# Ledger of designs, part 303: VHH binders against p49116

Target 1, 238 residues: p49116
Amino acid sequence: EGPLLSDTHVTFKLTMPSPMPEYLNVHYICESASRLLFLSMHWARSIPAFQALGQDCNTSLVRACWNELFTLGLAQCAQVMSLSTILAAIVNHLQNSIQEDKLSGDRIKQVMEHIWKLQEFCNSMAKLDIDGYEYAYLKAIVLFSPDHPGLTSTSQIEKFQEKAQMELQDYVQKTYSEDTYRLARILVRLPALRLMSSNITEELFFTGLIGNVSIDSIIPYILKMETAEYNGQITGAS
Key: E = the ipSAE of ESMFold2; O = the ipSAE of OpenDDE; V2 = 0.75 times the mean of E and O plus 0.25 times the DockQ between their complexes.

## First folded at step 16 (VHH)

Design Z30 (framework vhh_enristomig)
Fold by ESMFold2-Fast, scan of step 16:
Structure Z30 (fold): chain B 238 residues (1-238), chain A 119 residues (1-119)
Amino acid sequence: as target 1 above (238 residues)
Amino acid sequence: EVQLLESGGGEVQPGGSLRLSCAASGFTVSSNHISWYRQAPGKQREWVSTIYTGGRTNYAESVKGRFTISRDNAKNTLYLQMSSLRAEDTAVYYCATLSEYLQQFGDVWGQGTLVTVKP
């Protein structure tokens, strides 16, 4: 009945592994990415509307949209993560892999295109100067997407997405009252999230930690974690 | 100790040309893949070009056909020849090494050289 998101859902603070290594390595990148993924899932879990959909629906939604949530999180936390440095290191590694013929040319091209799409997305969000409230509502819009195959309770999901869209519109109109077209410029960025391959995201950011286990297969277990276990993952404490 | 020192930046008119240099010490340019990156005010750092140990080159789409990367092994120096410069090319330009392993670029970044394209 009340607002979809409260001020507590706007707070999104990533705690990076410390210290940053002298040489940026796969394990540091994977640990950083894992913390962001756990933070994103904890954020989703804290939304009363999300909780109200029930466990099976929650699992299906997050399985469908984790890559979109993760990419929005990368854009939002780009400064904290030094994302440009991480992406430069990955590009460096890929360019060396091309020279050494370690991957097929077609696969390297697909991965490079993915990185360029990711850089373009993060740059566009930075250029628009998306604030914390806008990020929270954009994450809610992608989380409550009723159009993924196999979803149940699609009418309720659609209502929550529409509520997220309405609350974003109200926020933008009040906060950026002189910029009539800001909402349209923000929303037109969202379709790009669905063009990014979750398999390539997984390969780039999660290979060093997950091994042979897919993100899709671990999502149900992450969503069942107690709050203390969640906090342990996002801070690296144990 | 690995050190990189960029130079050659300055102000140039649209359509003009500049050549940037990157002097390396503590390693040999011919034995490493070396890249140029740039960072414009308010933007994230962007890869520009790479020259590989074998002499092959690669370029970002935004600079392809306008920029040329090269090296002088005797001088242990990397170059970036920039032509047909646009306002969008205004940035601080950095050189950095490539590695078969992911590497922290902060430890091998130069201080950068500023390129400003003004009418």
Scores: ipSAE 0.000, ipTM 0.104, lowest interface PAE 11.7, mean pLDDT 81

Design Z31 (framework vhh_enristomig)
Fold by ESMFold2-Fast, scan of step 16:
Structure Z31 (fold): chain B 238 residues (1-238), chain A 119 residues (1-119)
Amino acid sequence: as target 1 above (238 residues)
Amino acid sequence: EVQLLESGGGEVQPGGSLRLSCAASGFTVSSNHISWYRQAPGKQREWVSTIYTGGRTNYAESVKGRFTISRDNAKNTLYLQMSSLRAEDTAVYYCATLSEYLEQFGDVWGQGTLVTVKP
């Protein structure tokens, strides 16, 4: 009952590391991306409906959709991050590693195609002038996707996704009443998120992670720690 | 306005050579990663080669050892020297900066220069 998202869930503020260095490096890119990923997972964890699904379901959902959430976050924070500058630097950095035979010509083509798709997505969202409420609901639609393999409680997940879709429709119709087709233009952008490889996203943004850990492997730990911190703050309010 | 204009295409015999040019205006060639792509009718666009801001080069496996990418900073022009040409090299050839590729500059993607290798 009540709305799926509150005004607190619309706030999505990325704090960048110290001013962008003159020479971009793997460490700066990785820290920036890690902050965005953490912010995205913290955002998801703060949703009461998400909490109600339970820890195992929460982990499975975020492991399935983190790349889609991260990409929406990149689009939303593109100007704060100077994303176009970062993408240019990433291409340069990865191509410098060609001497170790990590990137063949075909692999570089795949990476450039991924960057092209990412830039196209971010440009389309910018052209539509997607606002903070719209981003929050799009992230909720992506998060509560019942169609990922291995999920339990798919009926409940589907109900939360439907609720997100209905609340987005209500918001758009009230706020952008003159633009009858705005909702359709926004929703047709979402399938593109599933065409973006999570493995290439990891290579582009998270190459600097210490210990050669995958994003998939760290998600359960971040979600567990976030839950403990949240509960600690509520208890401390006594 | 940033513009890239391809030229130098034509008909050539198998085993022959051809040099393509890409003239840049509105930006400096040495300040951008610039690539050659090709597209045969009914096929997807295929990456061919890139020259990076630092002067390093890379090539698609199918053209390694046969094609050479270079640039003349004074003329603000990119080149693709093609040798040992095969029938399967027949395509329209395009050049694009990484920036223009990401922004999908229509003019660059619509023009190109045709290379035909006669059987």
Scores: ipSAE 0.000, ipTM 0.110, lowest interface PAE 16.7, mean pLDDT 78

Design Z32 (framework vhh_enristomig)
Fold by ESMFold2-Fast, scan of step 16:
Structure Z32 (fold): chain B 238 residues (1-238), chain A 119 residues (1-119)
Amino acid sequence: as target 1 above (238 residues)
Amino acid sequence: EVQLLESGGGEVQPGGSLRLSCAASGFTVSSNHISWYRQAPGKQREWVSTIYTGGRTNYAESVKGRFTISRDNAKNTLYLQMSSLRAEDTAVYYCATLSEYLMQFGDVWGQGTLVTVKP
């Protein structure tokens, strides 16, 4: 069979809402994050191996790993998003104590720890200068994780994950032939993604979603959207 | 369109008083949490005071006992009464809506009004 990913799966272009407001607000952050989330799900849905697993398995996989895919997307698109500016604004908001009546000191600490972990992850990826091919394969390794509870077709998922790992190895060996330890440095970054809370990510980036819907509840609908609807969400086209 | 417009800033001597106003349009001040912030030259924007929908108020430690936040529902206007002003109070003062969400900082900001305390 052919490769797991094609050159089309390397292309990952985030279009930011324009213009950027003078002061950051929940709507701008949410719109930016939503575009990245939809782009990430559209990317996953375009993989033939993913399609082959069937709709129920696809929904279960994305529900289990959306936070990991989203975090990889944040790292990949950090400059386009001005992510450091967004995180600095959130930190400043928390430090000003305007939500002290609604938040315990323990909750503020949890959120600050999450932001620190996210910054550390993005900094480590930037230091490694992870390229578009490497990001595509890391996202594939995360997507095809057979170890999430409740999954069916786990042997097939594991096979696709192994194929992603093999293709990443081949790419790195050919492109960075002089750096024998590059693959190891890249792969040891992945466990950190599972230490970041999806609930805190949702609260930080998706508070502006319509009403009080969860990411978990909207995933099936996003995965069933037609291409035109997907493109409308990720480009803001009307 | 939702707007906030500050006024009342100016120059004052140490120990003096000023009253800042924030006129709201497109929403009702009594139905929203409204805050005052300030930004001193070369510093980050800092929270000063909030009045909540239930009428409760909260203040930054540096201004407690000197500043009083209030609202006039009939005029749809927020006020900040500042007394015993110090050189350290010199800043551009902004009013902003307060959201209930964790990451939501004021959804609407005014343009600001400059307060200068001349030593």
Scores: ipSAE 0.012, ipTM 0.186, lowest interface PAE 8.6, mean pLDDT 83

Design Z33 (framework vhh_enristomig)
Fold by ESMFold2-Fast, scan of step 16:
Structure Z33 (fold): chain B 238 residues (1-238), chain A 119 residues (1-119)
Amino acid sequence: as target 1 above (238 residues)
Amino acid sequence: EVQLLESGGGEVQPGGSLRLSCAASGFTVSSNHISWYRQAPGKQREWVSTIYTGGRTNYAESVKGRFTISRDNAKNTLYLQMSSLRAEDTAVYYCATLSEYLRQYGDVWGQGTLVTVKP
């Protein structure tokens, strides 16, 4: 009956750690990334349709798509995060590892390829000038993906994904009526998200803050956080 | 304080199998991302496989389907089961924490164990 997303679900405001260090370090990068991950998961858990699927399904969906949600968040928040500066710092560290002959060249190549794919994705989204409403619905489309292995409520998930697609189409048609092919250009960007390795994302952005704990293992706990506890995580209040 | 110690290397014929071990001290293997690397004479160190805290595993394309990474939490030991060995698998094998990509966390490398595939 009602819309899948409300105006509150379109708002996506990342608060960066303060003060910013003089030189970017792993702790700052990982704290920034963790704030984005927590914001993304809090966004998902606030959707009534998502809540209606139940805790087990919610956990399975987020475990399956957190990397896609996180990557969309990186693209949306690229300017706030100074993502290009963060990626340059990571590249510089990898380049130093090659020069010192302390790391496998093949593994560095895999990581560099991942960084290039991420840069290409973020650049394509920036060129399309994707707005906050469009980002919200793209996140909903990837969140309500019925095709991940191990899901039990696939028909209901598919219904929510179709609703997200229809509402995005209605929005784009009304807001960008002069650009008949805009929706197609936006949607063809989504398959690239599934080609990006969640393991490499975890290594690049989360090792310094998460330590020995994997993203998969913390997802159930983040989804069960009270709003006050969640706000402590995303604002660094403690 | 923290240490990784490789063992199990040796000489094997093409098509043979070997099991490498990596004993950890000062930290827990089940709570850390741990990788196997190898270095052949005159070549750069090559990533072989990683096991993540959640149990997910990754493999280099060159070893996929032939090598299996695993761990024994009770023994605090990482393993690399190698099968269908080829001459190009000849190398010194090392285990290390994945954090070497960031290096700010004091990555641990072992001494290595030599694997020689000979006709």
Scores: ipSAE 0.000, ipTM 0.135, lowest interface PAE 16.2, mean pLDDT 80

Design Z34 (framework vhh_enristomig)
Fold by ESMFold2-Fast, scan of step 16:
Parts: sequence; C-alpha cells; structure tokens
Structure Z34 (fold): chain B 238 residues (1-238), chain A 119 residues (1-119)
Amino acid sequence: as target 1 above (238 residues)
Amino acid sequence: EVQLLESGGGEVQPGGSLRLSCAASGFTVSSNHISWYRQAPGKQREWVSTIYTGGRTNYAESVKGRFTISRDNAKNTLYLQMSSLRAEDTAVYYCATLSEYLRQWGDVWGQGTLVTVKP
C-alpha cells in the first residue's frame, strides 16, 4: 500500500475574504470560519483511506472530530486569518453583551476560558514551529480516532491512525533528526484539543452562520457534495 | 446588516436567455466569494456558479458554456447571464456567500428569483 497522505494532502491553503473590513463583524468572522471548516472537510474527503471507510463511518468520524480538525486549522492558519485580531473582536463583542446584560457572568467566563485555551494551543504550536507535513499527519491522527463512542469499523480506523503515527514518526526523524524528542513534544499537544468545547467553538466563530442550526446538521451535507461542487465553492480549482 | 437581493427571473422559452442580478448591501462583492444556487421544485438546493475575490470563476458541469457569472464592483452587484436555457434550468435562483449558504441549510431561503423555462 502507498502512503496514507500524498503531497496534495499537505497543501492547506485558506483564502480569506479580502480586504479585511476596517471594523471586524460577525459576518466576516463567520465567513472566514466557514471557509476553514469547508476546507477541513474537503481535506478529509480527499484522503483515499477515509473514502474507503464508507459514507456512514465518514459522517460519524467527522461529527466526532470536526472541532479538533477546526482548531488544528486555526493554529495552522493563524497568521493568514489574523486570528489574534479575530479573537480580540470576539472579546469586544462579549464586553458589549455584558453591558447590555445579554449573557450571564458564568457563560462569559466559560467562553473566556475557551479563548485562553485556544490561544495557549496556538502559541504552543507556533513555538514548536509545526510545519505543513506535521499538521497534515496530526489532522490524520485526529480524524482516524477509533475511540469515539458509537463508531463502527474501529479496527480499520485504528489501522489508519497507526499508519498516520508511523508516517509522522518517519517524517520527523528524517527532517528533524537532531531533535530526538520533537515527536513527543508534538503528540502531547493533541489531548488539549479534546478539552475544547465544540458548542463554544460554534458560539465564537459561527454566531452569524448557525442561528438554530448546528455544525452537526451541516456536516452530512458537506460530505455528500460532489467534489467539483466542493472545489467550485471555495478553492477555484475546477 | 448584510443583505443579498435577487432579481431578473421570469418565463422564457427553451433556448432563450435571461440575466439575473444580485444586489449586495452591508459588504462588498469584490471582497467575497459569492455563488449562485438554485432549487427546482421538489429537489434539493444545488450550486450553480461561484466568482472568487480574485475574479476567477467556476461552474457546475450542467451549466458550463451556457451561464456566465460576473460582477460590477461600482454597483456592488453580482450577475448571472444565462443562455441556451433548458427545461431543467427551471428553479428559484439564490445568491449567497458560503457562510450564508450553510446557515440556510436547515432553513427556508429568502425570496430568490424564479426562472421558468417552458414552451
């Protein structure tokens, strides 16, 4: 069998709305987040191993891990997105909500804790200088997680996760040969992704998008799109 | 407030042409990827065409060579020029950014503009 990921799967190019507005608003943030979500789902769909698991398994995997994939995408695209500026705009929105007595103090604290966790994660990835190959394999490890409740075909999913881990190890050993503990430092960052609430991610980045519809409801639609339609909407490839 | 308002639909015979318009307010068309979508009676919504911030365009296979997407930045308006229309092009046409399209997945679309192709 060939490698789990090809060079095509290392390419992860987010195209932002341009120009950035003078004052950030929920529409710009939501559009940017939607493009990242869509790019992340397209990335997953393009993996032959993922396709081989079948539609039902694909839907279950992505529903279970979309927040982890999205957060890795935020870290990888933080500079392109000007993520720090987006987070500052979200904080300003929260301040306005406090002044208008629209949110409880407990909810605001939960959201601020989530922002702190997100910033800490992105900072840790930046300090490690995670490259495109490393991000691709970390996403694959997250995607092929056999331990989510309700999954079928767990043995096959575990096989693909192990293949992702092995290929990441081979890459890191070859590329960063003098840094014996780099792989360990990278992998210990992954558990933090599961501590971040998908509900709070939706509130922060998708307030203008969701209304009464959840990301869980959107995922099956995205995964069922024809490849040409998918590419046509965000990449401009064909 | 972000708003997109479609117009230009009507009845046309097979082989005819129509130009749809989508007037934007609250954001600039040149700053966003904007798409045309359509929904035929009793069918799911389907993507038709996109124009990207850089001016590149893309089309669904069923409309390639027949439809042309464009924008007028000065008028902040998106267009869909439709030619060689077929009965299967009969649908309500909508314009949206990606986030607006996804937001409405579980909701009713706005008014859109109705295109009816019949002899």
Scores: ipSAE 0.313, ipTM 0.696, lowest interface PAE 3.8, mean pLDDT 85

Design Z35 (framework vhh_enristomig; at its last look DockQ between E and O 0.69; V2 from the best seeds 0.00; counts 0 for: pae O 2.5 > 2)
Fold by ESMFold2-Fast, scan of step 16:
Structure Z35 (fold): chain B 238 residues (1-238), chain A 119 residues (1-119)
Amino acid sequence: as target 1 above (238 residues)
Amino acid sequence: EVQLLESGGGEVQPGGSLRLSCAASGFTVSSNHISWYRQAPGKQREWVSTIYTGGRTNYAESVKGRFTISRDNAKNTLYLQMSSLRAEDTAVYYCATLSEYLRQLGDVWGQGTLVTVKP
């Protein structure tokens, strides 16, 4: 019982490597993305409803939705990350690769289309001026998606998703009472997340992890970490 | 290419001290959060300590007050000063940024440096 999310679940503070290098490199991008991924998974782990589903369900759920959570995190943290600068650097690298014939033109097209979709999504969220509470509930709606193949406890997951939707509706109606259509404008943005390829996200942001480990393979380890270890790596608290 | 190379391990008596080093190449230690991890025989990988970009530090409860993490920016090297060593500190020690830790998660760690506390 009680609300699905508390005020503590609204807090989402990304700490970036500093300073940003003059010429963006794979290490800076991968480290930045890794911090966002860790923060996103820590956020999910902190939700009592998520914990109540049990370890196996938690692992399956995050494996199915990490890309959607990560993309929402990119949109939410776009200014802190200077995401437009990162994406511009990636585009520049890809254009140089086309000139040098180092990569397949078809693969480059797929990656450029992904970057375009990501930019469109982040721009739409910025135009709507999505606040921290709205992001928290959108992440919860994505996290508690009962429709991924292979999930168990789908009825319970669906109930948590419906609770997230209800609490988002209550928040928006109370906070933005003058904008009758705000909730609809927000919710119609969510389907775009399912069009984002997790494989391409991994290639763009987690280049340093490809070949050795995939995001899918490391998720169980991250979720199994002790709270103190998790906090020590990402919070910066003494 | 980003590389971290650990050194300084060895055998020590209970209550003794060791200083571990982590030499970085391909990136700057002062610009990154860098952690020490350890893996004891038959146990899971454990976070030990982190030094953050701003110079703040954090420690696992089991080592707090006994270990000190530091860096020498001019040498681009991270250190772990270990004192009051206990048998439970016996482990292979590794240094990593978060992304490097994730890269090695589920895979074999690099060389690391072995610390053995002899009874």
Scores: ipSAE 0.597, ipTM 0.814, lowest interface PAE 1.4, mean pLDDT 87
Fold by OpenDDE, look of step 17:
Structure Z35 (fold): chain B 238 residues (1-238), chain A 119 residues (1-119)
Amino acid sequence: as target 1 above (238 residues)
Amino acid sequence: EVQLLESGGGEVQPGGSLRLSCAASGFTVSSNHISWYRQAPGKQREWVSTIYTGGRTNYAESVKGRFTISRDNAKNTLYLQMSSLRAEDTAVYYCATLSEYLRQLGDVWGQGTLVTVKP
């Protein structure tokens, strides 16, 4: 059967648009987010177990968890992305929208809380000093979640999730043997991902360019892209 | 406002050449990975070529050695030089960044520019 993940699945390198503008405009933010999204989708596609589920099933999985994967990606790539700066820019853009009376008070609160949750989550992950292997396995655990409604092959998905968990456990025990409760501390961060709204994530990172288009509707097209197309879009030297 | 406008399409005989242009506004082409796509009648959209921010280029196998992607930073314009054109190259050609690609996937694609290769 072999392991669920290999060393190739640990690598998760995001390339930012270059040069970075003096002012982080909506386009820069959306382009950066798009690259992260594509990278995350490509990562998922690169997992043999994911492929084995078939196109319909793996599409359903990604639709269900793309926001969680994206958020984990934000945390993992926070330094490269200068996430704090991006979030500050987003808040500034939001303020403009507020001034234009485009958002209700309740919506403003929701969006601000979401930004706070994103920042706190990423900070918490940084404090834990999560490494590339741990991120890979956490993403796998999130990806192979059998609890989403409407999924087929739930038994197989559950097996893959268990395998991811076991491999993570083994890795943590071997790598961080002195920290007996590291696995538990890492896993207890995952519930925070489920509390984050995919709609608000779309609004913050994508709406400036894609408007009312949902990431959910785009995911099938991304997953059908050729590998060369992925490479041609996100892995190029900058 | 971000905008991409394709031009340069037309009718050409097999073996001929054509140069497409993609004029960008609202962003800098040299700061983005930007790609050409094409959609033939009755076929799915396919990736053709990308020029990366660092200047590196990549091509689909079907066009490799025949097409050349380039950019003019002063004009903020992307180009696709097509040579040795074939009937199977007939398609509407589009240019897009990743974010624009996502936008178009979720909605109607822009006008693009039509390339017709026939005797």
Scores: ipSAE 0.143, ipTM 0.561, lowest interface PAE 2.5, mean pLDDT 88
Fold by ESMFold2, look of step 17:
Structure Z35 (fold): chain B 238 residues (1-238), chain A 119 residues (1-119)
Amino acid sequence: as target 1 above (238 residues)
Amino acid sequence: EVQLLESGGGEVQPGGSLRLSCAASGFTVSSNHISWYRQAPGKQREWVSTIYTGGRTNYAESVKGRFTISRDNAKNTLYLQMSSLRAEDTAVYYCATLSEYLRQLGDVWGQGTLVTVKP
């Protein structure tokens, strides 16, 4: 029992490969995205409530929500990542692929719409000035979603989600007492995450993993990695 | 093209030493976190050591005090000095950035350098 999250779960520090290359390339983008994915998985597995659900449930939950956690991470780390610059580089690459007849126009429209939705989501979170505590609770609400198909232990997952919601409410009321509607404005941002496509996220950020090495298939390996590796690679200083 | 080429493996008796090398091309070792990983036949892949862009190092508990990771920025090469080798250290060793490690999960073993510690 006790609070769902502690101050250690608020810390979410992403370090980028350095120095940033003069021209962004697939290696830099994929390495940066991999670090964010690992930081997000490290965050999830460090939560006592998550640990209490057991390995099979943990894997099922993360498979269901990894893209939503990753997208929240993108929004939270957008400045550190120079996300606008990364997305611009990806758009330029897609436009070159059209000129060379490598991708169909319908697929390009789907990918461009996804990029626009991602940028809109990140911009809306920035305009709300979402802080680290709020991000941590939003991620917990997304992680402990009982309504994903195929989950077991849904009653316990629902209780953890309710706890995250109550702790977020208490935090917002205490910290932003003059802003009556802040909680509602924050929570209405979450449905957009369910519309984000996992396979397009993989195409945008994990170019070398498409096909036989989907994020879904490697989640059990990521969750079992040593904590020391996580801490050093994704939260350490250069 | 990003490439990592491991070398320096071989057979050694318990208590012996080896130095593994990882030559990098297509990116700069000093600008990336780079790790050594190992996998014995029929066992799970495991992390061994990481060197970070700032020069800090970290080690799996099973190799602390016996292995030393380093790099030579002029040669764009990563090293793993292994000492006091044990039978449990027998594995194929490979170096990778985090994204390269993820790409290799589930893939056929193609590169790496074999270390065998004989009885």
Scores: ipSAE 0.446, ipTM 0.760, lowest interface PAE 2.5, mean pLDDT 85
ESMFold2 (binder alone), look of step 17: mean pLDDT 81; pTM 0.823

